# Ledger of designs, part 1: VH-VL binders against q9ybr6

Scores and structures below are computed, not measured.

Target 1, 148 residues: q9ybr6
Amino acid sequence: MSGSVLDEEAEKLMDYDYLLEKLYKKVPPKSGTSEYRIPEPQIIRIGSQTVIRNFREIAQALKRDPKLVARYLQKELATAASYEEESGQLILNVKVSRKVVNQFLQLFMKTYVRCPTCGSIDTKLLRQERAYMLKCEACGAEQPVKPI
Unless a header shows other numbers, all headers, positions and changes below count from the first letter of the chain; antibody chains are not in Kabat numbers.
F, E and O stand for the ipSAE by ESMFold2-Fast, ESMFold2 and OpenDDE, each averaged over both directions (binder to target, target to binder). V2 = 0.75 x the mean of E and O + 0.25 x the DockQ between their complexes.
[cut] stands for letters that were removed.

## First folded at step 6 (VH-VL)

Design e04
Fold by ESMFold2, look of step 6:
Structure e04 (fold): chain C 148 residues (1-148), chain A 120 residues (1-120), chain B 108 residues (1-108)
Amino acid sequence: as target 1 above (148 residues)
Amino acid sequence: EVQLLEPGGGLVQPGGSLRLSCEASGFTFSSYAMSWVRQAPGKGLEWVSGITGSGGYEFYADSVRGRFTISRDSSKNTLFLQMSSLRAEDTAVYYCAKDWDTAFIYFDYWGQGTLVTVSS
Amino acid sequence: SYVLTQPPSVSVAPGQTARITCGGNNIGSSDVHWYQQKPGQAPVLVVYDNSDRPSGLPERFSGSNSGNTATLTISRVEAGDEADYYCQVWDSSSDHYVFGGGTKLTVL
């Protein structure tokens, strides 16, 4: 699809940001959908690097492209990251603990995956010229989120 | 040696504003999460706000959300707390605290604190 | 809002063992950290990750955490150990640090 069509949809969505915030305040989260666990990172520290061996499985559980999740971790850990598509491993050029990786992955889940209205992780993330948009496939809610 | 220096706070009236700063040295500032922790006279420690090393996430205690803003400036190695709509209950010693890592794990270093008094 | 509960005070005789508890629902699944604060001073870390000691801290300080209770243990207490002690966790559900209410340790 053309950039002009996406730009028009982005403008319309941005007009609704205020309405989404008002609706979000009124609609309670749905019970039972706020507890989704991602796979525990299988971490090996080798020299100055950290390798997440099951990164593909983690990205799959987050329902997101591994390269997107890798870019997020690269940003939050202020380090270079390399995703190896054949092996499904992520190599981080920093020594980092499982606890820190887990905390940022949980924040990724809350920010870019979980619907703030109903708590479902059945969502899609779309990048438009002006914003990232989180769309829930379970309840239909849509809202902007900060870019990665 | 790690050092966290807060300038003196002050006396402000209810509804007023004040910005706290914390100058950091002896470590790579942008590699660590930072927090503000306060202690009202005769009371315990209360975490106020925190910010990740990258600045990607800012979190606030419920008692201050909407009134206080945490920020960091890596070019100045400085953590800030912008306080507004101050209440008598905000009277406390405010500590700057350094986290062990870029995320929220535990505090390995603290500043000496600065007193903020909210009173007429 | 997650709450950590500590006794307000604990008294022990010199040379004895002090145990300071930190209660929380399922706290055994969290990493608990402990801080010592003497009057007029900033807090100082004395135990992290439930049971680990920071560099330079006497072996008399130790910790444990299971079930609904974490415990700071100070063996062979000295008068210099008189202080307020706080437990702390990071609560991922609220994205808040949480402190216990503090325990004043008195050495009789």
Scores: ipSAE 0.730, ipTM 0.890, lowest interface PAE 1.3, mean pLDDT 88
Fold by OpenDDE, look of step 6:
Structure e04 (fold): chain C 148 residues (1-148), chain A 120 residues (1-120), chain B 108 residues (1-108)
Amino acid sequence: as target 1 above (148 residues)
Amino acid sequence: EVQLLEPGGGLVQPGGSLRLSCEASGFTFSSYAMSWVRQAPGKGLEWVSGITGSGGYEFYADSVRGRFTISRDSSKNTLFLQMSSLRAEDTAVYYCAKDWDTAFIYFDYWGQGTLVTVSS
Amino acid sequence: SYVLTQPPSVSVAPGQTARITCGGNNIGSSDVHWYQQKPGQAPVLVVYDNSDRPSGLPERFSGSNSGNTATLTISRVEAGDEADYYCQVWDSSSDHYVFGGGTKLTVL
């Protein structure tokens, strides 16, 4: 009679694991963390300058004007930045690591691209006289953001 | 030589407020992110708050969000932590920490810390 | 929240090698940094970017990071190495600095 109880407990544990697996499968991946990955910055250093070679592609991935993203980096890095429209490169007048650039680009995504309400990246940044407004095209949410 | 001096610690009652300061020298202050890290007596290190070099971003641990405010004055090379609604669990040595870069990577220099005691 | 797990204590005899582990989910994809803290003192950086060593630190200190475990290795341990050691990462998902719980290294 003792063997049957152990089998029942094992069956219950298997059922629990199966239920857990089913629950985890049914939990839609939090669709909101769309693993929207921006391209990794391709950086070259020339003297005291840092060049982001694929900056145009990064800006496109962010769905924002490269000049806007450049201004953002200029502010956050406290340096002069020059966007070259022909080459699509950004030149920073500072030595900066790929890690730092990546961190600020991610912060840019979080602040000025991703909707804080639904997580969508289908958003527009509207310039108002004294503020920026992030408008989500997916859920309609509007949020003020710090000016760049 | 990099120096971080942390005056402002002391005894405060629960619900009270305290402002910590960290005076920095020996490096270009505005080029580096700064953080506060605390350590309760006999406990481990806990990050409290951080601010980027430009001051454009502030981050807080969940345990202090809404109660603490980090700020910096580049003209004075000083980092601040305004603490409000203090609790007994906020009792700790508070360290000012310099980041390696303008963003958050790792801490290359630490102050000696200042003791904050929250007690009735 | 992202969590770093360290053993609470490690004991070694003088001249032996100490290994302090820091466990985290996919920590091998992160840059791990290590701090030494002696009693009554502020923490000091001893390893950064997984395996790099600050100037002035002895070669006895090394680091590695792969999979789910980062490791601080101290070879030829001396009495002066007795301290608490903390691993640390920046968690970009939560925008937090995360410390391990710390490991007390005792030199027997």
Scores: ipSAE 0.848, ipTM 0.926, lowest interface PAE 0.6, mean pLDDT 92

## First folded at step 9 (VH-VL)

Design g01
Fold by ESMFold2, fold request of step 13:
Structure g01 (fold): chain C 148 residues (1-148), chain A 120 residues (1-120), chain B 108 residues (1-108)
Amino acid sequence: as target 1 above (148 residues)
Amino acid sequence: EVQLLEPGGGLVQPGGSLRLSCEASGFTFSYYAMSWVRQAPGKGLEWVSGITGSGGYEFYADSVKDRFTISRDSSKNTLFLQMSSLRAEDTAVYYCAKDWDTAFIYFDYWGQGTLVTVSS
Amino acid sequence: SYVLTQPPSVSVAPGQTARITCGGNNIGSKDVHWYQQKPGQAPVLVVYDNSDRPSGLPERFSGSNSGNTATLTISRVEAGDEADYYCQVWDESSDHYVFGGGTKLTVL
């Protein structure tokens, strides 16, 4: 047991020193995360519908489930939205421009992805009963966010 | 025909409050983003606040943040600006402006404006 | 935060071309919109998305945007073009609309 305990203490000490050096030498997360870019929406118009052809890639860049991002756009555009899992496309039952879609995706990033405390995009969105919480994995901050 | 009507403004004491309204007609009010823009006497245009069509986002210029609140009531086709802790610097003509879309793109229609005077 | 800079005034003879500039850091990556305001009136949109004209506006009004400068160009200027002109952008970093300070166009 004594050998196992010493090995565990050595690893814990190395982790502590590693984390201290990483903390003191890292650039501020805000400067590193403020320039993160979401892929430009690839929009086509079909009748009264708008199709976002690269929606899966956009959701991946936002680090969120495509169905969640789709529900967000459904709410903000006041329209029905359907995500086609096989193709990775989103169909919106409204005529919207690329600029409008991009603005709401940027707002999604700021509201549901980027930590307001440290600016990191290393975050998780947690559903706690009837509310959503944004948990930052970089700084540990947690804050409520408006429901989708 | 798109119309944006701001009823009369008023004279208000410093530190006082006033609610502005803008009654909209001739378009589907609930779809479009809306803004308030002000112009002090002899000065340029200053954007004050905006709200998305859904009401999901409200934004404020730094000069009015925490003192003004934008809101909308789709049942009345009306945009509001609740102004509090008013200062002399808030004296201006206040315009409501209709955005071209449900988010912030550009203004295609403006109201006639209403004068708010803050003086002691 | 984001700042748009316009000259306070521009003077042009009738029939000539007026150019009104709007300066901003990397404004060429933004969509610039222009409004005309005559005394005692509300502003009116005259150019949007850098270079597009609203329906009913004469082709004399045009716009361009590249680098750090956007420009509203009014060719064959008429006395009725005398007004204040404002450039505007939506700044995504601050989530604010920003107006330039305005330019008074004088036709003399």
Scores: ipSAE 0.756, ipTM 0.899, lowest interface PAE 1.2, mean pLDDT 88
Fold by OpenDDE, fold request of step 13:
Structure g01 (fold): chain C 148 residues (1-148), chain A 120 residues (1-120), chain B 108 residues (1-108)
Amino acid sequence: as target 1 above (148 residues)
Amino acid sequence: EVQLLEPGGGLVQPGGSLRLSCEASGFTFSYYAMSWVRQAPGKGLEWVSGITGSGGYEFYADSVKDRFTISRDSSKNTLFLQMSSLRAEDTAVYYCAKDWDTAFIYFDYWGQGTLVTVSS
Amino acid sequence: SYVLTQPPSVSVAPGQTARITCGGNNIGSKDVHWYQQKPGQAPVLVVYDNSDRPSGLPERFSGSNSGNTATLTISRVEAGDEADYYCQVWDESSDHYVFGGGTKLTVL
């Protein structure tokens, strides 16, 4: 009884839709996304440079490598950035306000940390050849993100 | 002196496309975030779109999302707004606005505006 | 979406003080900016970061922000102050600029 290739594809599609529905049902309702807040940047200005004193703590809160976050800020601020491993400070070769730095850090969180599907911050950033993949450990969702 | 010039407005039919330009001078264009703000006749100001100094982030109002595209060319000190699938409700004076900083803080300078009319 | 609410109009006699309010949920935690727009002209920044004034603007213009209300105050109002005034904030939740509906200030 040669079940037509069309019936197998229809069964596979039905199975996929069923699996998708089950997956969506397992996504816990958006629990009130407790607004995960990163620490406010502590900034000091030295000449033409801006130093973020608590940068290590910020990176820890973001659950990302400080060097990665530094690269991100370097790109967004179009400036050189130097992370000091001993002090945990970031030195930016530009005069920038706390407000601007904070805005980009928030954007970093939204783009490279927070799961767009479930809102969890328990995510991993996986480097691929030409892109990054944000993988959520809570819901399993994967999303491509722009390379840093 | 900061100058923002906005050529490119005009009459377009519904469903049509139009590209606005804003030529900037008197400041380091590549550093500052830029935005488009529109004002329908007799109405208030509506933010349309914004782009960071580096161009790393683009944001859009819900009313124009997926229809409009903001971009910038630092080599030409020019901000663009590509508009597609235009609707009658898109009729407005469109202003380019310079942000105070490389991110979105406030607008310290505005262009003179250019009128876009969407009508059959 | 974050919403800013302004009265549609405010009237004041010359020499008096005009107060234009901008209401928003917990707006006191945000930085509010104000723009003046005269008929046929582009908007001009008159107050930024709640209470700071751009260079060249008269001291008659001031701003405050607390709780759920930001206020633009124009003291010793002149005929030349007749204009539309808009409050603005950056909404970090939606990553949008938000304008109030605007207030027409009439000098009687």
Scores: ipSAE 0.910, ipTM 0.959, lowest interface PAE 0.5, mean pLDDT 93
Fold by OpenDDE, fold request of step 13:
Structure g01 (fold): chain C 148 residues (1-148), chain A 120 residues (1-120), chain B 108 residues (1-108)
Amino acid sequence: as target 1 above (148 residues)
Amino acid sequence: EVQLLEPGGGLVQPGGSLRLSCEASGFTFSYYAMSWVRQAPGKGLEWVSGITGSGGYEFYADSVKDRFTISRDSSKNTLFLQMSSLRAEDTAVYYCAKDWDTAFIYFDYWGQGTLVTVSS
Amino acid sequence: SYVLTQPPSVSVAPGQTARITCGGNNIGSKDVHWYQQKPGQAPVLVVYDNSDRPSGLPERFSGSNSGNTATLTISRVEAGDEADYYCQVWDESSDHYVFGGGTKLTVL
C-alpha cells in the first residue's frame, strides 16, 4: 500500500513538529530570568545638586562597591559625584531626573553586572590596567568591559 | 533657537559608504543625547542609532548594527553617522534628533533631514 | 523586540475629536511620546510623557496611557491637523527607541 506522497510529507511534518517539541522540552526552561530589578532611585534636589538617597541600597542590589557605581555615574553624567558613607547617599553636582539616573543604573547592570553569556548577576568585576574584566561565577564566562 | 543642520546626503552605490553630519546650535550639544532616525520613501519612522551626551553609550538598530557608526564631536557641535556596506533598503531620509536629556527620553527637536539614496 | 501598533488611518470631520491609538504590551507602564509629521516636513513633538504637551502646542492635543493602549486625542480637529502621527517609547530591554507604524489622520 504505497502511502501517497502527501501522507509521507504529512508524516515528515509531524516528525518535525514532534522533534521541535522535544527540543523545546529539552531546552531547560530559561531559568525565569526573574527580571532582576534594582531599586528605583530616590532623588531629592538640593540647589544645583541631585541627591540619591537610597544609593547604598542600589549599589548593594548591583553587588558592586558604591564608589565604583558613583564613578560610573560621574562619568556618564559628566559631573562630580560624592558618596557619603555614613548616610549611604550619593550627591551629584548636577540637576538630573530620576528617569535619567535610572537609565544609567540599568545600563550599569547590563554592562558591569549581568553576564552576557548566561544572564547571571553572580559576577565579579576585575580591574585590569586599562580595562575591566567581567567574570561570571555561574558559567565562568569572561569578557572585557570598558573602564570606569 | 535650536538648529540641526544635516548636510551630506546623496547617491551611493550598493556596498558603498557615506558619512552624514548634523551640525547643532542653540543648545549645549555636549550634554544631550543625539539620535539618527530614518524614513524610507512612503514609510514610517525608524530609529537607527543613538549616543548619550557623554558618548559613553552607543546603540544601534539591528538593521544597521556593525555597518553604521554613530559618533560626536563636541568641539564642533557635530553628530556623525558613518554608514558602510550600504544597501538599497537603507534608502531614506535621515533625520538628526535631539534628545530631551543626556540619556534617551524623547526627541524635542528634529533636523529637516537629508536624503540618502542607495542605487546602482 | 517591543512592538507598537497603530491603526494605519483615522478619518474625522472638522470640529470633531480624533483619537489615535498606540498598542503595546503593558505600554501603560512606559512613557509614550507622540510626533506629528506633515507632508514633506520633519516630525514635531506634540505629546510627551503620556500626557504632557510642549509649549506652543494647542490644548486640543492631549494624551493618555493605560493598560495596553496609549491614545493621542485631538479635539476640535482642524484641516491643519491632517498629518501622520507616530507614537514612540524607549524600550529598556533592548535599549532601543521604538516607533509605531504611524497613523494618517485625514480631515474630511
Scores: ipSAE 0.911, ipTM 0.959, lowest interface PAE 0.5, mean pLDDT 93
Fold by ESMFold2, fold request of step 13:
Structure g01 (fold): chain C 148 residues (1-148), chain A 120 residues (1-120), chain B 108 residues (1-108)
Amino acid sequence: as target 1 above (148 residues)
Amino acid sequence: EVQLLEPGGGLVQPGGSLRLSCEASGFTFSYYAMSWVRQAPGKGLEWVSGITGSGGYEFYADSVKDRFTISRDSSKNTLFLQMSSLRAEDTAVYYCAKDWDTAFIYFDYWGQGTLVTVSS
Amino acid sequence: SYVLTQPPSVSVAPGQTARITCGGNNIGSKDVHWYQQKPGQAPVLVVYDNSDRPSGLPERFSGSNSGNTATLTISRVEAGDEADYYCQVWDESSDHYVFGGGTKLTVL
């Protein structure tokens, strides 16, 4: 266990750790980074409507008020949306697939949640008169974002 | 049924500008995401740009970012690509493509394409 | 940025099965779509969502996707299947559509 063989394995392990550390330095911190996953939408289609059963859980993962996320989906899907507070479900007056809903939720994360400077999702969205401001609680960066 | 017609194209000098149009019919244009895809002579397909049905998001390939702008006019059922600062490498057939849905899923219909040539 | 790799060409005798591969890191977690392009024509969708066929497409066109490889399979190949074939995904990390480089299918 001592000698050339163990030293070679130790050097390879240190090189592996060094490489991983270099990669982590080039990637934003894991907390609030692109590796963060939103719960997959649980979709039920009823007639011409789409119901997202776990919408409250999705909004919580996005760290945003469900009504705000609902307004976003209403805008991007060009349809009426209503959030049912007691059930935590969202009703969309359009028939859409889980893939479409998920794509817009990922775009919501990138646009209104993730800090473009450091990649953290520890952020707040502040509405001030006619402007929305995204403030990062991790790095302090602030920038305007388009209104919903 | 679904039709996408790309009139236009032509010869442009390097550094010049050109606006491509894609006239759509046979579907509810304002709902569907749309894209431009190009193909240089003898080469493969390269996605250029896309826009969601609502127009809320526009995306661009790195090769054209900051030089090309995509837009849509639902009152005219028309998709546009404004090209500026054109280079010889932009020489290609440009296709208009209709997405399956209001976001980016896959292309179910393509236009016939229009040739853009950038040369001195 | 995400890359899809395809062999530049595949040759097959009539009546045999052609398999065209599309390689990508963890492509099995993505939805892969396939387009056929004949010379001088626009592309046409032949497979979507990994394995689904557009209406009107013969059953001999099929697709699969797992691991790092998606495959377009054309059984009982006919001369009319001679074309270029492209795989495609939407890459959510870059917000780009990505095409493979294309595969020329030659029917001997």
Scores: ipSAE 0.752, ipTM 0.899, lowest interface PAE 1.2, mean pLDDT 88
Fold by ESMFold2, look of step 9:
Structure g01 (fold): chain C 148 residues (1-148), chain A 120 residues (1-120), chain B 108 residues (1-108)
Amino acid sequence: as target 1 above (148 residues)
Amino acid sequence: EVQLLEPGGGLVQPGGSLRLSCEASGFTFSYYAMSWVRQAPGKGLEWVSGITGSGGYEFYADSVKDRFTISRDSSKNTLFLQMSSLRAEDTAVYYCAKDWDTAFIYFDYWGQGTLVTVSS
Amino acid sequence: SYVLTQPPSVSVAPGQTARITCGGNNIGSKDVHWYQQKPGQAPVLVVYDNSDRPSGLPERFSGSNSGNTATLTISRVEAGDEADYYCQVWDESSDHYVFGGGTKLTVL
């Protein structure tokens, strides 16, 4: 069930990220780069679980709410994910390597963050009714993306 | 005892279609990423397509993009490759390959392959 | 598209050391895997993650990866090592697996 709660919150948070950008998090537009690196995941594997200790920092580098990124990993790893807001850690109920986590995080960046037109990471993810759209703040391009 | 069995294959005309299957056993099929790799007669290995364990991502080599479709059916422990608009250059032995993990890391097991011949 | 370049062939005397190279732009930043293929057979993994050995593989097989070159090293080569060898990476930029063209190892 924790996965279902994260799914609902992640959908609301996609709208929340957009709304906050318009109202409170007014980051001036600037060009990103065509090459971008997210922080290396700091992984601890405890029994059948994997803990990403720096998950908040990873989500911040991806410019997305941690609960949205957690929902994505829950989907792609087919496992329950629990984000601890106080510590900023993510707990995955699967034993998974850093390489696998990093590969899905790189795919997240390509799918939901990086503009396919100009390569900038200065983008927003918008849920407009039934569709998901990636809007580039650097070049203005819009691209449909698959739902999380 | 991981096993990958590719009973498909055969002779097909240019422009035709063929669906390959790969029946898996001896591991939890739904967790692992899977790929198709082909080898033309006397040539090297060429990766064709891959699919993540969850099925969330499907990737294709440029040579087959928009002509081939990878899919998986976890209820049947079966990987598929739907091939269409076939060309002579698609003639090859097609291998089913199991990835080590749910994403694309390396292949730890291979099927014995099945021959697809595209000729008029 | 990322390209891996291998020599077409390498010849070595029995008991000596074979070195098979795999060239690629900045390949040292990637994880390189190696497969052995004997005639009429499916490939078999012999090295993964640049230098690691699968369970049950002889310690004679080893690998390295630095700069623009990865190398598969087979010490004390035996006639049974005669095969084609392929290097492989996952290229995150294209989201493709890429194989080298293959190297035929001939044991003299």
Scores: ipSAE 0.704, ipTM 0.876, lowest interface PAE 1.3, mean pLDDT 88

